# VH-VL binders against IMP cyclohydrolase (purO), part 30

Target 1, 198 residues: IMP cyclohydrolase (purO), of Methanopyrus kandleri (q8tz52)
Amino acid sequence: MYVGRFLLAGKLEDGTPIAVYGVCSRSFSDRRIEVREGAAFVVPEDPSYITENPYVTYTCARIVDEFLVLTNGAQTDPIADKLESGVPPREALVSVTFAMDYEHDEYNTPRISLITDGETFWLGRVAPEEVYFRVMKPKDGEGYLLSVYGEYAEVPSKPNMTLDREDPLECDPVPSFEHYVCSVIARHDGGRWSLEAR
Below, E stands for the ipSAE of ESMFold2; O stands for the ipSAE of OpenDDE; V2 stands for 0.75 times the mean of E and O plus 0.25 times the DockQ between their complexes.

## First folded at step 21 (VH-VL; framework fv_flanvotumab)

Design p3 (from n5 with heavy chain N102D Y103F; at its last look DockQ between E and O 0.22; V2 from the best seeds 0.00; counts 0 for: pae E 13.5 > 2, placed apart)
Fold by ESMFold2, look of step 21:
Structure p3 (fold): chain C 198 residues (1-198), chain A 122 residues (1-122), chain B 108 residues (1-108)
Amino acid sequence: as target 1 above (198 residues)
Amino acid sequence: QVQLVQSGSELKKPGASVKISCKASGYTFTRYYMNWVRQAPGQGLESMGWINTYIGKPTYAQGFTGRFVFSMDTSVSTAYLQISSLKAEDTAIYYCARYKGDFWETEWFDPWGQGTLVTVSS
Amino acid sequence: EIVLTQSPATLSLSPGERATLSCRASQSVRSYLAWYQQKPGQAPRLLIYDASNRATGIPARFSGSGSGTDFTLTISSLEPEDFAVYYCQQYSNYPPYTFGQGTKLEIK
């Protein structure tokens, strides 16, 4: 199945909060994720092509104190900036993602955004056909999968996957995603988020 | 309005070089690969390859390695085809064409540039 | 390399007649097949994408069908402006994408 870019949020069976931002792409397979000091960036595979263009290089994850911000685009930094300024997570997620709207490119690409402190997860999707935001408090083993396209292109009202593997990328249905390129996995251990590029 | 405007026709002698430009407007240049297509006199369309405008990496079809170089300048939303050591058989119309493959699902060429005739003769 | 073979090479018809153009792929391209029209001295123009979808502004007399390896472009009632060369193109799995050799639709 082709889902494009996706967010996965929830708790492993041992209660460890996790979140994933993954990139599947037919057209832009020359990308990787680089982790730097509490942030992750989608960058060109060849570092000599790194640029300020948001479609070439963008922040996909930022840690702000206890909060993790994870998105598919340029909204990551403004959301994180609002959190740094003391804006509550619900307002930071909704106001920025809604104000930036879906991409007005030729495909009208939806924006997907996540904030979490490890217990509460705020998840949203802004698309031409739908604007939807939801707050969740996953139980151990519960996962919420949201994609830009395909079967999971709707903010789930309840858990829609089980996080029954230590590696969330091995949990169904993620192994069946086509054209996988790269991802960042966030884990909440000892009160801190850590980021791992894949 | 999405369009591709190419540089004008060129008359060259064997051994010379030519650099064809293809200026894009009406869309985000770095979101879509730029393809180059050759059409020799009386012949069909032949894909030469493309440039990944996201990172600037060219990919060449078989037979177009060496003398053919794809490049770009994102500051002016322009793709370039350079042909060195021109030969008589390089006489052709050269088209640029955008393909729509920004992690949607399907990719065809739209729009096309108007074409640039390169004539190589003594 | 995926090879596209178009037939016939030349099709001679009169205005008002029905044209049927074929494109055969050497291996499956699923539905990832486009048709282009090229008039003399002009760039190709997209007619059909994904085997059967008309591009914006293309008259209803143009239709495409097929999947896998066998594809057809049909022009239900030829207009004088339809006499041109037609190319199929696949964009399934492997760049560079390839073109058929063309079918010339000429006035009888």
Scores: ipSAE 0.000, ipTM 0.477, lowest interface PAE 13.5, mean pLDDT 87
Fold by OpenDDE, look of step 21:
Structure p3 (fold): chain C 198 residues (1-198), chain A 122 residues (1-122), chain B 108 residues (1-108)
Amino acid sequence: as target 1 above (198 residues)
Amino acid sequence: QVQLVQSGSELKKPGASVKISCKASGYTFTRYYMNWVRQAPGQGLESMGWINTYIGKPTYAQGFTGRFVFSMDTSVSTAYLQISSLKAEDTAIYYCARYKGDFWETEWFDPWGQGTLVTVSS
Amino acid sequence: EIVLTQSPATLSLSPGERATLSCRASQSVRSYLAWYQQKPGQAPRLLIYDASNRATGIPARFSGSGSGTDFTLTISSLEPEDFAVYYCQQYSNYPPYTFGQGTKLEIK
């Protein structure tokens, strides 16, 4: 199944909070994720395609204190900035994602956003036909999957997953996803978030 | 409406150069790649490559390097194909065709320009 | 490189008949396949995208089916204006996308 972009979040069986932002692409597989300074960026594999255009390169992950922010676009930084300024995560997620709305390209690409402190997970998706925001407190071994397209996009659905892996990196890619390109894996360890590109 | 309008037919001598234009309208020019397709007389469609319209980077398919140059002018939403050192075998209809840029998922070609016939004859 | 092979090379039929055109991929392209129609002296026109979706303005007599490696374009009842060359194209991989060699649908 093609999902475009996806968020996977929850807790491993041992209670370790994890979150993944993944990129699938039917036509542009030459993407990678760079991690630096508590953030992750989707960038072209070919550096010659790197420009200041926010659609060519965008922030997909930000660590802000105890919070992790994952999104599929330009909403990442604004959400993170609100968190940094002390705005509650629910408000930060909803206000920014809703205000920015879905991408007004010819396909009206939905925006998906995640904030988590390791215990609570705030998820949201804004699409032309639906706006969805949810707060979850996953149990050990419980995960949630939200995607731009596909069966994990439309609500209500069963985005719940069982996370029985000990290594969050083993949770990516999701085997059911087609045209997997790259992802960033976030792990909450020792009270701090860490990012790894894959 | 989304539309691509190409420049008129060209008649050239071998060794000459030609520059074909493809003007886009009805959409944001820099949001879509522009693909060039060649069709020799009585032959099928052959992808020549494309230009990344937001950074101006051309990518040429095999067999279309050297004498073929993709360029663009964003101020007039126009893509260009220049062929230098023309040969008789360059005689063909050349099409520009829009497909989604790397901001989005690239898909099929739509729309197409009306085509530009280039005839190379001594 | 994914190679698309269309068959038959030429299809001769009469108006009112059913036309079935095949496009086979050298490897799976899932549903990322488009069909184009090219009438004499005209540019190609999109007919079908994503294997089975009819493009805007395309008559209902045109339909696409298939997935993976085998695809079919069907014209349920041929109209005089349907006699043209038809191309399939895959877009399941990084560009450039490849075309089939085309099927010529001609009047019997």
Scores: ipSAE 0.021, ipTM 0.590, lowest interface PAE 6.2, mean pLDDT 88
ESMFold2 (binder alone), look of step 21: mean pLDDT 89; pTM 0.867

Design p4 (from n5 with heavy chain T59Y; at its last look DockQ between E and O 0.38; V2 from the best seeds 0.00; counts 0 for: pae O 6.0 > 2)
Fold by OpenDDE, look of step 21:
Structure p4 (fold): chain C 198 residues (1-198), chain A 122 residues (1-122), chain B 108 residues (1-108)
Amino acid sequence: as target 1 above (198 residues)
Amino acid sequence: QVQLVQSGSELKKPGASVKISCKASGYTFTRYYMNWVRQAPGQGLESMGWINTYIGKPYYAQGFTGRFVFSMDTSVSTAYLQISSLKAEDTAIYYCARYKGNYWETEWFDPWGQGTLVTVSS
Amino acid sequence: EIVLTQSPATLSLSPGERATLSCRASQSVRSYLAWYQQKPGQAPRLLIYDASNRATGIPARFSGSGSGTDFTLTISSLEPEDFAVYYCQQYSNYPPYTFGQGTKLEIK
């Protein structure tokens, strides 16, 4: 199943909060994620293709104090900025994602966004036919999956993922996703978020 | 409606230059690559390269470096192909074609310009 | 560079007959293959994308199949307007994308 982009979030069986942003692409497989300065960026593997085009290069992760922000596009930084300014996570997520709407490109690409402090997870998706926002508090070993396309997009995310792994990287890639390219894994350890690119 | 409209046919002498235009409409010009395709008389389609319309960076296929220049003007949503030092073998129909999708999705060609015939003759 | 080889070079058939066109890639292009139709004096027109998806406005008699290295364009029952040149194109990664050399479908 082609999902385009996906978010996986929850807690490992030991209670460790984790979140994953993954990229699948039908045409551009030479993408990677670069982590630096508390943020992660989707970039071309070949630097010669780096542009300011948000479809090619964009921020997909931001750490803001106790919060982690993961999104599939230009909403990442605005959400993070609101958090930095003291806006509550739910408001930051909903206001920005909703206001920016789905991408008005050829495919009307939905926006997916996640904020988490390790205990609460705020998740949302904005598509032409549906707007979805949810607040979740996963139990140990419980995970949620949300994607741009596919079955994880059309049906609201449910705690139907099992996270029994000790290493968050074992969640990358999510099984059965087609045209997988890369992911960033976020792990909450010692009260701090860390990012690791696959 | 999305469409590409190219400039008219050209008749040139060897050694001359020609500049073909491809005007885009019905979509955001800078969100799609523009590809150039050459078709010599009675021959198949040949990819010449493309231009990144977001930053204006051209990329040339092998055999199309040097005399071939891709450019664009975003203010009028137009891509250009310039061929210098024309040769008889440059006689062909040149097409512009938009990449379908976006910079992270599928990239077939749709739509195509109507083509521009360039004839190089003494 | 990925090379696409189309066969046959020329296919002579009559209206109402079934046409089968082949496109073989020198290496796997997964499902990233398109088919185009070109009539004399016209620009190519997209028929099939992603190996098997029919483009908007394309009649149901056109179908595409295959994956990896072997692809087929099928016209179930030829109409007079279907006699043209057909090209396959791969787009498995960044441009430039390559075309097959074409198959000419002519009327018998």
Scores: ipSAE 0.023, ipTM 0.580, lowest interface PAE 6.0, mean pLDDT 88
Fold by ESMFold2, look of step 21:
Structure p4 (fold): chain C 198 residues (1-198), chain A 122 residues (1-122), chain B 108 residues (1-108)
Amino acid sequence: as target 1 above (198 residues)
Amino acid sequence: QVQLVQSGSELKKPGASVKISCKASGYTFTRYYMNWVRQAPGQGLESMGWINTYIGKPYYAQGFTGRFVFSMDTSVSTAYLQISSLKAEDTAIYYCARYKGNYWETEWFDPWGQGTLVTVSS
Amino acid sequence: EIVLTQSPATLSLSPGERATLSCRASQSVRSYLAWYQQKPGQAPRLLIYDASNRATGIPARFSGSGSGTDFTLTISSLEPEDFAVYYCQQYSNYPPYTFGQGTKLEIK
């Protein structure tokens, strides 16, 4: 199945909170995620093409104290900035994602955004046809998958996958995603988020 | 409104070089990849590869490395195809064609340039 | 890698008749298939995208169908301007895309 970019949020069976931002693309497969100082960035795999060009690099993850922000675009930094200013997660997620709206590109690309402190997960999607935000508190083994396109292009009200593998990318239906490029996995250990690029 | 206009036809001798231009208008040049397609006389369409106009990185289809160079000048919204060491077999119409899509999705070609005939003969 | 085979190579028909052009893929391209029309001395023109959707400005007599490996372009009643070469193209994988070899639709 082709889902484009996706967010996965939940808890492994052992109770470990996790979140994933993944990139599937039918276009530029020569991309990777670079982790730096509590943040992650989508960049071209070939470093000779990394520039200050704002169309090339974007933050996909940022850690702010106990919070993780994970998104598919330019909304990551403004959401994190609001959290740093003391704005509550629900307000930071909703106000920024809604104000930036879907991308007005050729396909009106939806924005998908996540904030979590490891227990509470705030998830949202802003698209031309639908604006929806939800808070959830996953139980052990519960996963919530949200994508730009396809079968998972709606904010789920109930768990829609089971996190029954230690590697969340091996949990159904993720192995069936077409044109997978790269991802960042966040794990909440000892009250702190850590980031791992794939 | 969205339009690709190519430079005029070229008559060249073997061993020479040619640089074909493809000027875009009616859209943001750096948001859509540009493809080059070759059509030899009486033959079908053959994709040569594309340039990622967002970062300027060219990608070449099998058989189009070495003598074929894709480049661009974003200040004039123009893509270029340069062919060096021309051979008689390079005689063809060369089209630029914009990918439908964005930086994340690429699909069919729309629009196409009008084509540039390159004739290589003695 | 993905080979598109068009048939017939040449189709000779008269104005007013129905034309049926086939495109078969060596492996599934699902619905990621486009059809183009090319007249002599002109660039290709997009007719159909995603197997069945008409591009902007394309008359209703053009329709596409199929999924997976077997695709059809139908022209319900041929007009004089419809005699041209038709190409299918798949875009199910990363670029570069693959074209079929073309079907020439000739006036009888």
Scores: ipSAE 0.169, ipTM 0.683, lowest interface PAE 5.3, mean pLDDT 89
ESMFold2 (binder alone), look of step 21: mean pLDDT 90; pTM 0.911

Design p5 (from n5 with light chain S92N N93S; at its last fold request DockQ between E and O 0.65; V2 from the best seeds 0.00; counts 0 for: pae E 12.2 > 2)
Fold by ESMFold2, look of step 21:
Structure p5 (fold): chain C 198 residues (1-198), chain A 122 residues (1-122), chain B 108 residues (1-108)
Amino acid sequence: as target 1 above (198 residues)
Amino acid sequence: QVQLVQSGSELKKPGASVKISCKASGYTFTRYYMNWVRQAPGQGLESMGWINTYIGKPTYAQGFTGRFVFSMDTSVSTAYLQISSLKAEDTAIYYCARYKGNYWETEWFDPWGQGTLVTVSS
Amino acid sequence: EIVLTQSPATLSLSPGERATLSCRASQSVRSYLAWYQQKPGQAPRLLIYDASNRATGIPARFSGSGSGTDFTLTISSLEPEDFAVYYCQQYNSYPPYTFGQGTKLEIK
């Protein structure tokens, strides 16, 4: 299946909160995710091609105190800035993503966004056909998958996958995703978020 | 409205070089990959590779990794194909063709340039 | 790499007849397949995209069908201007997107 970029949020069966931002792309596979200083960035694999274009180079994850922000684009930084200023997660998510709207490219690409403190997850999708936000508290083993395209291109109202493997990228249906490029995995352990690039 | 206009036909000797231009108009040049396609006399279409116009990175198909160089000048919305050390078997029509799509998805080719005939003869 | 095999290599027909051109992929390309027409001395022209959608300005006598690995271009009643070479192209697998070797449709 082709889903484009995707977010995965939930808890492993051992209760570990996790979140994933993954990139699938039919065109620009020469990108990777770089983790630095409590943040993750989508960048060109060859650093000589770094640009200011926010569709090519952007922050995809930021840790702000107890919160993780994980998104598919330029909305990551404004959301994180709102949290840093003391704006509650729901308001930070809604106000920023509603104002930025979907990506105004040829396909009007949806923006997908997540905030979590490891217990509560705030998930949003802004698309031409709908704007939807949901708050969730996953139980152990419950996963919520949200993608730009395909059958997961709608904010789920209940768990739509099971996190039954230690590596969340090995949980169904993720192995069936076509044109996988890169991802960042966030794990909440010992009261802290950590980031790992794949 | 959307057009690709290529430079004119070339007659060259073996060992020479040629640089073909492909000027784009009617759209934002840096939002769509540019492909180069070779068609030898009486033969089919063969993708030579493309240039990622977002960042200027060329990618070459197998068999095109030596004497063929893709480049661009975004200030004039133009892609270039340079062929060095020309051989008789380089005699072909060379097309530029835009990938339809965005920064994340590519699809079919639309539009195509009119083609540039390169003839290499002693 | 996905290989596209077109058949027949040459199809000889008269104006008014129905033409059926085949394109087979070595693995599934879902519906990400396009058809092009090329006349001598001209660039290829897009006819069909996403397996079955006619491009702007393409006459209704052209239709495409199929999914997965087997695709067909049909011209319901041939006009003199339809005698050309036809290529299929897949864009399911990340670049380089590949072409079939072509089917020459010629006057009998």
Scores: ipSAE 0.072, ipTM 0.635, lowest interface PAE 6.0, mean pLDDT 89
Fold by OpenDDE, fold request of step 22:
Structure p5 (fold): chain C 198 residues (1-198), chain A 122 residues (1-122), chain B 108 residues (1-108)
Amino acid sequence: as target 1 above (198 residues)
Amino acid sequence: QVQLVQSGSELKKPGASVKISCKASGYTFTRYYMNWVRQAPGQGLESMGWINTYIGKPTYAQGFTGRFVFSMDTSVSTAYLQISSLKAEDTAIYYCARYKGNYWETEWFDPWGQGTLVTVSS
Amino acid sequence: EIVLTQSPATLSLSPGERATLSCRASQSVRSYLAWYQQKPGQAPRLLIYDASNRATGIPARFSGSGSGTDFTLTISSLEPEDFAVYYCQQYNSYPPYTFGQGTKLEIK
């Protein structure tokens, strides 16, 4: 299954909160994620082509105090900025994602956004045909998967995957995703988020 | 409307260089990859590669490395194909063609330039 | 690498007749297949995308069918302007995407 970009959020079986932003591309593999100073960035594999173009280089993850922000585009920083200014997570997520709307490219690519403090997860999707935001409190082992395309291109009303592995990328259906390129994994430990590029 | 307009026919001697232009209009040039296709006389279509117009990065298909250079000028929405050390076998019509898609997904070619004939003869 | 083989190499028909062109892939390309028309002295033109969708402005007499490895382009009733070379192209693999070798549709 081709899903494009995806968000994964939930808790491992041991109760560890995790979140993933993953990148699949049907056409290209020369993209990567860099982690720097509490943030993750999608960039060209060749650093000589890193640019300020928000379609090419964008923040996909940002840690703000107890919060983690993951998105598939330019909405990451505005969401994070609102959080830094004291705006509640729900409001920050909804206001920015909604205002920026779906990407007006040839595919009208939906924007998917996530905020979490490790206990509560705010997930949202803005597409041409639907705007949907949901608050979730996953139990141990419960995961929520949201993708740009394919079977998981809707905000799930209930857990739609099980986080039964220590590595969230090994949990079904993630291994079945076609044209996988890269991901960033966020783990919550001791009240702090950490980012790992994969 | 979306259009690609290429430069005119070229007649070159072996060993010379040629630079073909492909000017895009009717859409945002830097939001669509640009392909180059070669068609030798009486032959089929050969994909030469593409330029990532988002960042200016060229990718060359097998058999089109070395003497072939893709470039672009975003200020005039134009892609370029340069062929150096021309050979007789380089005689062909060269097309630019836009990828349908976005930064992450590409599909078919649409539209095509009108083509540029390059003739290499002593 | 996915190889596309078109058949027949040449198809000779008269105006008003039905034309059936085949494109076979060496492995499944799902429905990611396009058809192009190239008239003499002109650039290729998109006819069909995603195996069965007509591009904008393409007459209804053109239709595409198939999935997986076997695809067909059908022209229900040939017009004089339909005599040209037709190419298929797959885009299921990573680019660059390759073309079939083409079928020449000529007037009998």
Scores: ipSAE 0.923, ipTM 0.953, lowest interface PAE 0.4, mean pLDDT 97
ESMFold2 (binder alone), look of step 21: mean pLDDT 90; pTM 0.907
OpenDDE, look of step 21: ipSAE 0.621; ipTM 0.868
ESMFold2, fold request of step 22: ipSAE 0.000, 0.000, 0.000; ipTM 0.491, 0.515, 0.429
ESMFold2 (binder alone), fold request of step 22: mean pLDDT 90, 90, 90; pTM 0.898, 0.897, 0.905
OpenDDE, fold request of step 22: ipSAE 0.035, 0.525; ipTM 0.636, 0.848

## First folded at step 23 (VH-VL; framework fv_flanvotumab)

Design q1 (from n5 with light chain R30K; at its last look DockQ between E and O 0.71; V2 from the best seeds 0.00; counts 0 for: pae E 10.4 > 2)
Fold by OpenDDE, look of step 23:
Structure q1 (fold): chain C 198 residues (1-198), chain A 122 residues (1-122), chain B 108 residues (1-108)
Amino acid sequence: as target 1 above (198 residues)
Amino acid sequence: QVQLVQSGSELKKPGASVKISCKASGYTFTRYYMNWVRQAPGQGLESMGWINTYIGKPTYAQGFTGRFVFSMDTSVSTAYLQISSLKAEDTAIYYCARYKGNYWETEWFDPWGQGTLVTVSS
Amino acid sequence: EIVLTQSPATLSLSPGERATLSCRASQSVKSYLAWYQQKPGQAPRLLIYDASNRATGIPARFSGSGSGTDFTLTISSLEPEDFAVYYCQQYSNYPPYTFGQGTKLEIK
C-alpha cells in the first residue's frame, strides 16, 4: 500500500533511539534529502526545481538541543521554533500540528509530526477524519510506524515494529514502501542527535 | 468552479507556427501542473507532456520534443502550447488538462479544456 | 513504459443493456487507473479514478473495478447519452501517464 510519507520511531535492540522520516512518491521520484546545520531538507534532485513550493522543498528534520523534530511538511520549523523558545514538546507538537490542520489540498493530506528526546517520543497525526497524539516510551527493540496513508495511518498502528537491526529501515516486519524515494535517519548517540540522508 | 478555457480553432499552412492558449480559473494556477494532450482525427489520446506551473519548467513526452514548446503566463493564469514548423500530421485537437492532486502527487487529469482544433493544410 | 490495452475496440449495444469494458496493463499499476468518457465533439471527462471511485456527478450506473493489470468499467444499464468513446489511463509511474487506445461504445 502506498503510504506517501512515513515516520518510524523507537529504539534499537541495543537501546539506541532512532527516528526515520521517509518519502514515497508515485509521480516525483526525483527527490533527495539534504542534511545541513542540524536540519534535513527534502529537495529535488534537479536543482532547477528547488522552489519555495512547500510540496517540492521543505524542512523535514530539525535538531533543537536534545530534541529531534520530524514532520512531513511546513509544521517542522514552527514546532522547532517553539522548542527553541522553551515550549514543552507535547505542547509544541500538538499546538502547531493541530493548528495547521491537515493540508487542504486535493488529497486533504494529513500532517504527521514527531518530537523525541531519545527517551520519550511524541507522535501526532492530523487528518480530516481523525486527530491523534500519543506519548510513547519505547523499549529496546520496539518501534512504531506512522504514515500519511495506508495501514500505518491507523491508530493505533499495527503491527508494532521490531528494531533489532542497526538499519532502521530493516525493521520487522518490513513495511511496504511502495515507490520509496528517500529518507533521513536520525540516531541518538552520546546525548546528541545525528542525521543521515538515505 | 474550476475551468480551463482554450483558444479557438486554427487553420495553418505547413511550415507555419501556432500558439494555443489555455486559461485557468477557479483555482491557483501555479499549484497544479498543466498537461497537454493531442488527439489526431479519429485517434486516441496522446500525452504530450506537462509544464510545472510554479517555475515554468516544461517536460516533453517522447515524440514531442523540438517543435513543441510549453510556456505560461502566471499573471493571467494561462498556459501555452506553441507548435512550430507545422506539418499535416499535426492536424489534431489539442487539450490542456490539469493534474489532479498537487506537486506532492499527480494523478488523473481533471478538468480538461474544451480542446483546440489545429488544421494544417496547403 | 506501461501499455494499456482496451477491449473490445468497438462495443455495439442497445439502451438498457449492460456494458463491460476492459483495460489491461502490461504491468501492475496497482489501483492507479482512471476512466474517461469522450462524447463526440467534446473533451474527455473523468468518470472513475483509483480504479473504482466515481468522480463527482457521475451516475451510479457507472462502476469501475480491478487492480493490478486487469480493470473493468461497467455501465449497468446504458442510457442514450452513454454512447461514446471510453479511455483508461494509468498513473502509477512518473508522468506523462499513458492512455489506452479507447473503446467505442456505439448504439446497435
Scores: ipSAE 0.033, ipTM 0.661, lowest interface PAE 3.9, mean pLDDT 89
Fold by ESMFold2, look of step 23:
Structure q1 (fold): chain C 198 residues (1-198), chain A 122 residues (1-122), chain B 108 residues (1-108)
Amino acid sequence: as target 1 above (198 residues)
Amino acid sequence: QVQLVQSGSELKKPGASVKISCKASGYTFTRYYMNWVRQAPGQGLESMGWINTYIGKPTYAQGFTGRFVFSMDTSVSTAYLQISSLKAEDTAIYYCARYKGNYWETEWFDPWGQGTLVTVSS
Amino acid sequence: EIVLTQSPATLSLSPGERATLSCRASQSVKSYLAWYQQKPGQAPRLLIYDASNRATGIPARFSGSGSGTDFTLTISSLEPEDFAVYYCQQYSNYPPYTFGQGTKLEIK
């Protein structure tokens, strides 16, 4: 199945909160994710092409105190800035993403965004046809998958996958995703988020 | 009106060079990758590769990694194809064609330039 | 590399007849297939995208169908201006996206 860019959020069977931002691209595999001091960035594989263009180089993950922000675009930093200023997660997510709207590319690509403190997950999708935001508190083993394309391209109202593997990328249906390029995996352990690029 | 306008036909001798231009109008040049397509006389269409129009990064299809150079000038919304050390087999019509899509997904070609005939003859 | 094979190589028909052009992929391209028309001395023109959607300004007599590996372009009643070469193109997996070798539709 082709899903494009995707967010995965939930808890492993042992209760460990996790989140994933993944990139699939039918067209290009020359992207990677770089982790630096509480943040992750989607960048060109060739460093000589790194630029400030938010469609080419952007922050996809940022840790702010107990919160993790994980998104498919330029909204990551403004959301994180709101959280840093003390704005509650619901307001930070909704106000930033609604104001930025969907990506104004040819396909009007939806913005997908996540905030979590490891217990509560705020998930949002802003698209040309609708905007939808939902809060959820996953139980152990419950996963919520939201993608740009395909059958997961709607904010789920209930768990739509099971996180029954230690590596969330091995949990069904993720192995069936076509044209996987890169991802960042966030794990919440010992009261802290950590980031791993894949 | 979205369109691509190419430079005129060229008659060259073997060993020479040629630089074909493709000027875009009616859209934001840097939001769409630009492809080059070759059509030899009486033959089908052959994709040569593309250029990422925002950062200037070219990618070449197999068989086009040597004497073919893609470049651009964003200030005039123009892509270029340069062919060096021309050979008789380079005789063809060369099209520019815009990828439909974005930085993550590219699709079909729309629009196409009108084509530039390059004839390489001794 | 995904190979697209078009058949027949040449199709000779008269105005008013129905044309059926085939494109077969060496592996699944799902619905990521386009059809182009190229008239003599002109650049290719997009007819159909995503296997079955007509591009802007394309007459209803043109229709596309198929998915996976087998695709068809149908022209329900040929007009004089429809005699041209037709190419399919896939865009399912990493550029460069490949073209079929073409079907020449000529007047009988």
Scores: ipSAE 0.132, ipTM 0.672, lowest interface PAE 5.8, mean pLDDT 89
ESMFold2 (binder alone), look of step 23: mean pLDDT 89; pTM 0.879
ESMFold2, look of step 24: ipSAE 0.006; ipTM 0.531
ESMFold2 (binder alone), look of step 24: mean pLDDT 90; pTM 0.908
OpenDDE, look of step 24: ipSAE 0.018; ipTM 0.554

